VH-VL binders against q5slc1. Designs and how they scored, part 27

Target 1, 112 residues: q5slc1
Amino acid sequence: MGALRGRWAEEEALRFLLGKGYRLLWRNRRTPFGEVDLFMEKDGVYVVVEVKQRASARFGAPLEAITPGKVRRLLQSARFLLGRDDLPVRLEAVLVHGTPKDFRLEHLVLEL
Key: E = the ipSAE of ESMFold2; O = the ipSAE of OpenDDE; V2 = 0.75 times the mean of E and O plus 0.25 times the DockQ between their complexes.

## First folded at step 16 (VH-VL; framework fv_cixutumumab)

Design u2 (at its last look DockQ between E and O 0.04; V2 from the best seeds 0.00; counts 0 for: pae E 8.6 > 2, placed apart)
Fold by OpenDDE, look of step 16:
Structure u2 (fold): chain C 112 residues (1-112), chain A 119 residues (1-119), chain B 108 residues (1-108)
Amino acid sequence: as target 1 above (112 residues)
Amino acid sequence: EVQLVQSGAEVKKPGSSVKVSCKASGGTFSKYAISWVRQAPGQGLEWMGAIIPKYGTANYAQKFQGRVTITADKSTSTAYMELSSLRSEDTAVYYCARDFVYEYHMDVWGKGTTVTVSS
Amino acid sequence: SSELTQDPAVSVALGQTVRITCQGDSLRNYYATWYQQKPGQAPILVIYRKDNRPSGIPDRFSGSSSGNTASLTITGAQAEDEADYYCQSYDSSGYHYVFGGGTKLTVL
């Protein structure tokens, strides 16, 4: 997400992940391969988290933006930020459905 | 052992469309992407696009944008590549391949589907 | 979009060492993957992420990189190594795969 877009959704996603034991390294970090919404660490694994805000409150909507190319670019961004490619990196997504007053979170782990 | 079984050879007229299927077996269809690569006679490999079946999201090489559609059916573990507005230069062997995006490689390939476009 | 270039053909004597090189600006930022293809067959992955071998690939195959190049080296070429070899990486955007033109390796 853009730096000025979906701030509340990103905050909720961050809060959610922090509560699950994730550690924040960077947020809204720009790389030559795109912007990383959240770059985190959990259990010795680096995690790139893509935050998506959806106006609809329903779950199960396709991750239209999470294409193979997007996944590749996120990995490239992560490895760029790390300055190395020999460390485990995982991609995850947090979908925030609804509004600041009424929202639900959907946490997806990309097992590719 | 993971295998990708592709549909049979196609003979098409210029201007028509072809849809090639790629059925996966022996693995978890939701844990990888499927790439499509073609090879014209005597030519090199050309990447066309890829899909993440789990999410149904695809991206395409710029050359084929608007003319190729890649889809997947998770219930049958089958990926599809449809190429429209066929021309003679589309004559090629079309491969599907298991694409481990995290490792930047395609490790299991189908045997290929020959598509011949001729008047 | 960037491109990858390979020599169209190279030869090696049986038991000798040969290096197949791939060149492209994108290789400064991205790893190369190598595929072997024999006539009438689908490509086979031989090297990925610069220097990793899949299981089943002989250890005589190795990968390296330098600057804007990536190389596949066969140390002790065997007759069965005669094939076309393709490098693969990303275009300048990092969004799309791109293949080199392929190198025909002849084992003499």
Scores: ipSAE 0.729, ipTM 0.909, lowest interface PAE 0.7, mean pLDDT 93
Fold by ESMFold2, look of step 16:
Structure u2 (fold): chain C 112 residues (1-112), chain A 119 residues (1-119), chain B 108 residues (1-108)
Amino acid sequence: as target 1 above (112 residues)
Amino acid sequence: EVQLVQSGAEVKKPGSSVKVSCKASGGTFSKYAISWVRQAPGQGLEWMGAIIPKYGTANYAQKFQGRVTITADKSTSTAYMELSSLRSEDTAVYYCARDFVYEYHMDVWGKGTTVTVSS
Amino acid sequence: SSELTQDPAVSVALGQTVRITCQGDSLRNYYATWYQQKPGQAPILVIYRKDNRPSGIPDRFSGSSSGNTASLTITGAQAEDEADYYCQSYDSSGYHYVFGGGTKLTVL
């Protein structure tokens, strides 16, 4: 999260979501609770998007889980960034598999 | 329009260090990486490393690991490259460049800083 | 030695088409970017992420890639195109940049 490695994957995830009509509000925004990869809006709902990339050494490994602790920190970060806790917020993930020349995306909605 | 202004030429002795500055004009300094590339006389381009000022994260080419330190000062919109234990083969022009690492390119380059290492 | 291989020199007649190539194992998985450099000047970006051309670069410049090879093509070469051309990509790790050794283009 926030490392130089994987920046291509985050950019591809952003382009994908913009093409689906999402609007970008903030990117790579630090909060006391962690960093939010993409903070977006779609149809009046604020969306926190976590981008995960499959590492080459982990080819064929099970999809990395977004831990309960991470979910909690993402929600805390959204509340911090909005300055309130009464707005609709959705958590999503974009999983990026492969390489810049040959990749695929998997888009998931996470339950709050 | 973003411009990168580098510090002036340096003449150094073997075994010493040099610190080259790269000041960015315009925009939000933290939104991109700054890469450092050098070119010895009559030779090709050689990537040394980069920093993303927003994160303070630096990445170094293996050849320079342990000798190069790349830093950024967000308050002055300035990146720095320090090369230690200088040798004669470090004589080169040192460029900084605005780097969109996930778009695979460096689109704005400084004019270069000549570093001469002589005894 | 460079992980990306370029021919050291290529010549083209004025108005003709030339192709400058760059080969390397990493190009199977990563795009190439191309820079032009004239004597005494900093490099300038001419092609990025395969075939994208920044504003201000003439449309006679184009890029392509296949397998482990990337190419820069100049259609209708002009005298002002005489320069060194460098390809750049990521290494096999996907984290460090590497440059080709450069190709000196002479326009006859």
Scores: ipSAE 0.007, ipTM 0.654, lowest interface PAE 8.6, mean pLDDT 84
ESMFold2 (binder alone), look of step 16: mean pLDDT 90; pTM 0.936

Design u3 (at its last look DockQ between E and O 0.74; V2 from the best seeds 0.00; counts 0 for: pae E 3.3 > 2)
Fold by ESMFold2, look of step 16:
Structure u3 (fold): chain C 112 residues (1-112), chain A 119 residues (1-119), chain B 108 residues (1-108)
Amino acid sequence: as target 1 above (112 residues)
Amino acid sequence: EVQLVQSGAEVKKPGSSVKVSCKASGGTFSKYAISWVRQAPGQGLEWMGAIIPKYGTANYAQKFQGRVTITADKSTSTAYMELSSLRSEDTAVYYCARDWVYEYYMDVWGKGTTVTVSS
Amino acid sequence: SSELTQDPAVSVALGQTVRITCQGDSLRNYYATWYQQKPGQAPILVIYRKDNRPSGIPDRFSGSSSGNTASLTITGAQAEDEADYYCQSYDSSGYHVVFGGGTKLTVL
């Protein structure tokens, strides 16, 4: 997945979240349940962050892949990386719209 | 206290389609998905698919991919399951269920909608 | 389904302890959830996330898991416990919900 998307978008997402007080634990970490782009922590909550890059965004498209099954796999990946299932976990996305020289970030908390 | 109220029983001919509704009574869609599960006479439970109403995003069991469509209307707190190209093997009770995806369980079930496919 | 295997039938004497099992490789990685279904009724959740009991489910119901096996235990079985019991988990990808074939519990 890293090689199939621009590393620039993930770097910008990471910088953005670090600037919001998130702490990076792991990145590009493969689990039996899928790859986690950014695994972070904020105020005692562990956060799986999915980074999606678009040159030009259709608003609905950024969330079309977030299905019950996808949510379950991301959550299970977090629990695998933590080695336990009793810690608070949150799922988030950072949508990176545009190009390396002209981009905009959209930060979403994935709540049902 | 949330209840899932399903539409009434239907008798259908082979080759037609059926659309079953599932209304969340006593609350709005929030924090959960709606799963659809069917049960043929004398048989076990079979998951068909689920939708997150907030995002309108669904995923389906492979067996039903291509002939099932699950949708939701947030304004009426109603989910729908449409199954096309009906055959006699689709005769079953169709349940909707509140699916707590983050917690891996379904806690509230509709009473079921009987769909009979008969010539 | 073929991914989760349950014995089709189990019997228990009134007041005795019974264990209903569910086996599948995905249970090494995903929780097992248990449902009770009586004839003509929708399923009812009885155990989730291994051994959690929803409000209203008697404390004689408990769950456990080890390796690829999950179990539902009923201590002191009552006549009203006679029902079909389904385990539920997910396929190896976690993308699809899977049910076991169900176990018919008879209370003698």
Scores: ipSAE 0.407, ipTM 0.816, lowest interface PAE 3.3, mean pLDDT 88
Fold by OpenDDE, look of step 16:
Structure u3 (fold): chain C 112 residues (1-112), chain A 119 residues (1-119), chain B 108 residues (1-108)
Amino acid sequence: as target 1 above (112 residues)
Amino acid sequence: EVQLVQSGAEVKKPGSSVKVSCKASGGTFSKYAISWVRQAPGQGLEWMGAIIPKYGTANYAQKFQGRVTITADKSTSTAYMELSSLRSEDTAVYYCARDWVYEYYMDVWGKGTTVTVSS
Amino acid sequence: SSELTQDPAVSVALGQTVRITCQGDSLRNYYATWYQQKPGQAPILVIYRKDNRPSGIPDRFSGSSSGNTASLTITGAQAEDEADYYCQSYDSSGYHVVFGGGTKLTVL
């Protein structure tokens, strides 16, 4: 998500992940391969988190933007931020469904 | 052992469409992407596009944008590549391949599907 | 958009060493993957992420990279190594897979 878009959704996603033991390293970090919404660490593993805001409260909607290319770019962004490519990186997504007053979170781990 | 089994050879007329299938067996269909690569007679490999079956999301080579559609059916572990408005230069062997996006390689390939376009 | 370039053909004497090189600007940012293809067969992965070999690939195959180039080296070429070799990477956008033109390796 853009730096000025979906701030509340990103905040909720961050809060959610922090509550689950994730540690924040960077947020809204620009790289030559794109912007990383959240770059975090969990149990010694670096995690790139893509935050998606959905107007609909419906769960299970396809991640239309999570294409092979998008995944690849996120990985490259992680490598760039780390300055190395020999560390494992996991990709995750947090879908925020609804509005600031009434929302649900869907946490997805990309297993590619 | 993971295998990708492709549909049989096709003979098509110019202007028609072809849909090639690629069924995965012996693995977890939801953990990788499927790439489609073709090879014209005596020519090199040409990437057409790829899909993440788990999410149904795909990328396409610019050359084929608007003419190729890649889909996947998770219930049958089958990926599909449909190419429309066929022309003679589309005559080629079409491969599907298991694409490990995290690893940046394609390690399992189908045996290929020969598509012949002739009037 | 980016392209990968390879020499169309190279030869090596039996038991000798040969290097096949792939060149492209995208190689500065993305790893090269190498595939071997014999007539009538599908490509086979031989090297990935610069210098990694899949199981089943002989250790005479190795990979390297420098700047905008990646290389596949066969140390002690054998007759069965005669094949076409393709490098593969991604364009500058990262959204598209790109292949080199392929190199026909002849073992003399």
Scores: ipSAE 0.823, ipTM 0.929, lowest interface PAE 0.5, mean pLDDT 93
ESMFold2 (binder alone), look of step 16: mean pLDDT 91; pTM 0.941

Design u4 (at its last look DockQ between E and O 0.73; V2 from the best seeds 0.00; counts 0 for: pae E 3.1 > 2)
Fold by OpenDDE, look of step 16:
Structure u4 (fold): chain C 112 residues (1-112), chain A 119 residues (1-119), chain B 108 residues (1-108)
Amino acid sequence: as target 1 above (112 residues)
Amino acid sequence: EVQLVQSGAEVKKPGSSVKVSCKASGGTFSKYAISWVRQAPGQGLEWMGAIIPKYGTANYAQKFQGRVTITADKSTSTAYMELSSLRSEDTAVYYCARDFIYEYYMDVWGKGTTVTVSS
Amino acid sequence: SSELTQDPAVSVALGQTVRITCQGDSLRNYHATWYQQKPGQAPILVIYRKDNRPSGIPDRFSGSSSGNTASLTITGAQAEDEADYYCQSYDSSGYHVVFGGGTKLTVL
């Protein structure tokens, strides 16, 4: 997401993941390979989380922004932040559907 | 063992379009990307684009932007590469390959599809 | 977009060591992947992420990197190693895959 765009969505995504046992390392972190919305850790695995805000409350919408290049950039961003590329990194996405007053979350694990 | 089976050779006229298929078997189609790479006779490898079948999202090489379309059908575990406005220099062997983005490599390749463009 | 450059051809005597080098600015940020290709065949992955070998690839194949370069080394070249070798990486944007021009290795 943009610097200040979708802040509420990011906050809800963060709250959701914290509740699931994730630990926050960085948020809205800029790297030479792009910005990482949430960089977290769970069970010893580093996780890059992409937060996507959708105006529609409908689930199952295509992740049109999650292209091979986007995945690659997120991975490189994670490795950059870690300062090493020999640690396991997982990519995940949290889709926030709706409005601040009425929203639903969809948590996706990118198994690539 | 994962295999990528490509469609057969094509002979096309200039200005026409070709659509090559790449069917995956023996693995989980939703856990990798598919890259398309071509090789003209006596030339090197040239990346054309890649798709994540699970999401239907694709990237394309700038050279082919607007002329190539990569799609995937998850129900049949098949990826497609369509190249339009064919010209003689598009004559090449076209490969699909399993692209593990997390590891930055293509480890399983199809046998290639020969596309010949001639008047 | 970034490009990768390779010598078009190199030769090595049987049992000797040869190094094939790939150069490009993108290699400062991305590791190189190496592919072997023999006539009439599809490329085969031989080295990835600098120095990793897939299963089935002989240990005489190794990879290294320095600065804006990556190298594939064959220690004790065999006759069957005669082939074209391509390095592969990504441009600065990360959205595009890029290949080197390929190196034809002749085993003497």
Scores: ipSAE 0.830, ipTM 0.930, lowest interface PAE 0.5, mean pLDDT 93
Fold by ESMFold2, look of step 16:
Parts: sequence; structure tokens; C-alpha cells
Structure u4 (fold): chain C 112 residues (1-112), chain A 119 residues (1-119), chain B 108 residues (1-108)
Amino acid sequence: as target 1 above (112 residues)
Amino acid sequence: EVQLVQSGAEVKKPGSSVKVSCKASGGTFSKYAISWVRQAPGQGLEWMGAIIPKYGTANYAQKFQGRVTITADKSTSTAYMELSSLRSEDTAVYYCARDFIYEYYMDVWGKGTTVTVSS
Amino acid sequence: SSELTQDPAVSVALGQTVRITCQGDSLRNYHATWYQQKPGQAPILVIYRKDNRPSGIPDRFSGSSSGNTASLTITGAQAEDEADYYCQSYDSSGYHVVFGGGTKLTVL
């Protein structure tokens, strides 16, 4: 799942966020600063969402940690996609724990 | 109003380590990063690394990779910077700063901790 | 490389305008931020994201950028503006914060 870029986990994260009133703009977009899993909008704020899958080692390697440097690259990716740096941007993560048949979601807002 | 209070000055021998603390007061510790910046006597500012206390995740400047460890304790609202294998060139004032990654700035700085490495 | 270059020293007469520059390839992709530091004190944020001033910073301070160069301009320089000024940005990867070498401003 990690090796397959978490397709089922990303779909569940997307469904979850759509249910919370988020609007999808783009997904799986590559930029010079990295790849954006979900690029969304909520209440006038543009949102980069990282989907992180917590699966067993049999499914793939662990996802990259959310470090200050990673956060900065995600921010730059958002501003690249928008073509400007004066719009409100928020970074979020959705952690998907378990399997397609038995999972739970943890929604994190990165206030930085 | 957020303030960053750092631990006191230290005198260390070459080859030892130092751990400097940075306690945040007057706000939520989990809503920003903490950066560590040092300044040797008569020299400029040098970034060492940063941590996001909410997640405990840190990254470091390449120069310090392998010698510096940055940690945070959310229960005490305190960040720590530990520098190992000290040399005389590590003599500096060590600052912690509140780092708003989204805004590209550090707005609140500690007063600094002087670390002197001498025989 | 990812280093930011500043002139080590600049002078300005009282009431005159001065520009402090910062150059680096990473400034094509990342904003510059400016700090003021007086002897024995911690740095103070002066300008961020090119030309924004935090509350409490006089309007005589302004920022600009073009290509790989960012500038801090002080119009009507006052004695209290005498300090070291550092630009800050990031390396090409975006993972690391970098500072310029600093510029000592002398107000004559």
C-alpha cells in the first residue's frame, strides 16, 4: 500500500475530507518542490493534504516524517500550484491506520 | 505573550557535550516550530536545526548532522538542543526562536545561552 | 551555492536613505526575511516575505526583491538604526534555513 502510494488510503482520506466540506482542486500533482497528494479548499483557505498510511512492513516502507523541512516543501508546492504566495494556505495530514476492511482515520492540522 | 526562557551559561571541555533548554511560556507550545541558531563571537547567525514540538520531528543543517539532537517535551513546553563532540569553534551564543514556517520568519527569540569550550 | 551574500558594512548619513542587499540563487524561489541585531541582544524581525513589516517596526523600513537579490531599505535613517542586519532564506532544497553573513550599518 505504501509501495502503491496508498491508493485505497488516499481514497478514504479524500472521502473523509469531502464529507467535512472540503472541495477537491487537484490530486497527485508533481511540483519542483515535491508531490501533492490532495490539494483542496475549505472556507477560503487552500489546503495541502498529505495522506500517510500506517501499514505493516509487508505492504511497504514507512512514510516520510513530517519535519520542518517537509512542511516547507509542501508550502512551496502549494504556492507553486497557485502561482502566487499571498493566498492563505494550510497544511494537513490524514493518517490512515489499518486495512481497507478495518481502518481508522486521524486528521491533523499543521498549525505552523 | 510568548516568551522563550533559555538555560544558563555553560563552560565545557573539548570532546564533551552540552544540552541547552528553551522553555516557552504564555502560549500553546504546539502551534509553531522551534529553531536553534548560534552565533560565534564576532560572527554571523548560523541555523542549526528545528523541531515541530507537536510531532517531535526535527531536521538539521547539514553542517551539524550527526552532532546535534533537537528534542521537545510538550508536558513542560521545553525544547532542547544537544551538541556533542564539542570543539573550541563551538564557542558561541545559542538562541532558540519561535519559527512560523508559513510566514518565513522567527519572531520571538530567547536571550541566548553562552557556551564556552575551553581546556 | 545556497549561501546568502551581504556586503559586510554600509554607512549612511542621518536622515538619508540606505539600501542593504542580499544575494543568492535560492532567492529566486524563496522569500527573504530581515533581522536587526544590536550588540549583546537577540535579533529582531524587521521584514518578512519580501516587504511585510511586523507590528512595531517603523514604516521607514521596507523590503524589495528582484531575481536573486533582496534589499532592505531604510529611508530617513536614524541613530537607533545603527545595527547589524541579516537576511534569511532557505537553501535550494527548502529543508534548511540559511542566513547571510550580516551587514553592519553605521549611521553617521
Scores: ipSAE 0.376, ipTM 0.798, lowest interface PAE 3.1, mean pLDDT 87
ESMFold2 (binder alone), look of step 16: mean pLDDT 91; pTM 0.939

Design u5 (at its last look DockQ between E and O 0.76; V2 from the best seeds 0.00; counts 0 for: pae E 3.8 > 2, grease 19.1 > 18.9)
Fold by OpenDDE, look of step 16:
Structure u5 (fold): chain C 112 residues (1-112), chain A 119 residues (1-119), chain B 108 residues (1-108)
Amino acid sequence: as target 1 above (112 residues)
Amino acid sequence: EVQLVQSGAEVKKPGSSVKVSCKASGGTFSKYAISWVRQAPGQGLEWMGAIIPKWGTANYAQKFQGRVTITADKSTSTAYMELSSLRSEDTAVYYCARDFVYEYYMDVWGKGTTVTVSS
Amino acid sequence: SSELTQDPAVSVALGQTVRITCQGDSLRNYYATWYQQKPGQAPILVIYRKDNRPSGIPDRFSGSSSGNTASLTITGAQAEDEADYYCQSYDSSGYHVVFGGGTKLTVL
């Protein structure tokens, strides 16, 4: 998401992940390979988190923007931020469905 | 052992479409991407596009943008590549490959599907 | 987009060492992957992420990188190593997969 887009959704995603034991390293960090919404750590693994806000309350919809190419770019962003490429990194997504007053979270882990 | 089984050879007329299938077995279909790569006779490898079956998201080489569609059916562990507006230059062996995006490699390849386009 | 360039053909004597090099600007940012392909067969992964070998690949195959180049080295070439070798990486954006033109290795 853009720096000024979906702030509430990003906050809810962050809160959710923090509650699950994730540790925040960076948020809304720009790199030559794109912007990273949340860069976190969980159990010794670095996690790039893409936050998506959905108007629809439907779960399971395709993540249209997160293509293999997008995944690679996010991984490169992570490598850039870390300054090294020998550490494990994975991509996760948090979909925020609804409005600030009534929303649901869908946490997706991509194992590739 | 993971295997990718592709559909059989196709003979097509110019202007028609071809849809090649790639069925995965022996692994978890949701834990990798599927890339499609073709090779014209006597030529090199050419990447066409890839899909993340788990999320249903795909991207394509610019050369084929608008003419190729890559899809996946998780219920059958099958990926598909459809190429439309076929021309003689599309005559090639088309491969699907298991693409581990995090590792930046394709480690399991189908045996290829020969598509011949001729009038 | 970016291109990867390889010499179209190289030769090596049995038991000798040969290096196949891939060059491209994107290699400064992305790892190179190497594939071996014999006539009538699908490509086989031989090196990934610069210098890693998959299971089943002989240790005579090794990988290296420097600047905008990546290299596949066969130390002690054997007859069965005669094949086409392709480097693979990604364009500058990482959005697209790119292959080198391939190198035909002849074992003399």
Scores: ipSAE 0.794, ipTM 0.922, lowest interface PAE 0.6, mean pLDDT 93
Fold by ESMFold2, look of step 16:
Structure u5 (fold): chain C 112 residues (1-112), chain A 119 residues (1-119), chain B 108 residues (1-108)
Amino acid sequence: as target 1 above (112 residues)
Amino acid sequence: EVQLVQSGAEVKKPGSSVKVSCKASGGTFSKYAISWVRQAPGQGLEWMGAIIPKWGTANYAQKFQGRVTITADKSTSTAYMELSSLRSEDTAVYYCARDFVYEYYMDVWGKGTTVTVSS
Amino acid sequence: SSELTQDPAVSVALGQTVRITCQGDSLRNYYATWYQQKPGQAPILVIYRKDNRPSGIPDRFSGSSSGNTASLTITGAQAEDEADYYCQSYDSSGYHVVFGGGTKLTVL
């Protein structure tokens, strides 16, 4: 998830979320359940953020890589990183469309 | 008060397909995953797959990969499960359930749709 | 094969305590959830995660887990507790939901 290939998209997603008042706790953290791209906090809620890079600006396309199973593994990763399972955790995605010179962001939230 | 309303019973021939609907009433469809679980007569519960309707993303149990397609229509708050290449062992009650993945439970279940595959 | 194993049947005398077990390697990493199903009805949630009880489920129902085993305990079993009980967790990949084979509880 944090491979060199996608680093610019992750940096832009991070900048975007920091600008929205999110606080970064960890990034690119490996757990027994997978890797977490960005682990953040906003208003007392922990947030696992999956960053996806898209070459096109295709509107409304399904997120094949963010399935119910993926959501569950991201949630389990968050609870592993926190060392407990009773804190509020929300799962989000940031889609980065385009290139480093010309991109746009789409912010997707799965409400609690 | 949230309900999942499923389509009615189906009788199908071997080799055909069936598409079962699951409409969420009285709430948002976009907060949860919708899981599909079947139960053959006298048998246990068997998970088939799930979808996050808000994002349109689905994953499937290995046993059904390639035969099952799960979709959702956010505008009608309806999820669908289609099973192809039907055979007699697919005779079962098919449930949809609201899958609250944040807490690892399915709390709202449809009443089930009976699908009978004649020999 | 099934990744979660349950005994197919268990009996308990009215008012006594019974434990229904569920075993599988994935339970070392993932929570177990328990459902009750009566004939002709959809399952209902009884215990989620390790030992959380939804509203409306009597406190005689409790859950526990250790290693690769999860248990549902019913203390002071009532006639209305007669049902099939399914554990649910995830497969070894963590991506797929798995149910145990179910345990038929008979209250004598």
Scores: ipSAE 0.337, ipTM 0.794, lowest interface PAE 3.8, mean pLDDT 86
ESMFold2 (binder alone), look of step 16: mean pLDDT 91; pTM 0.940

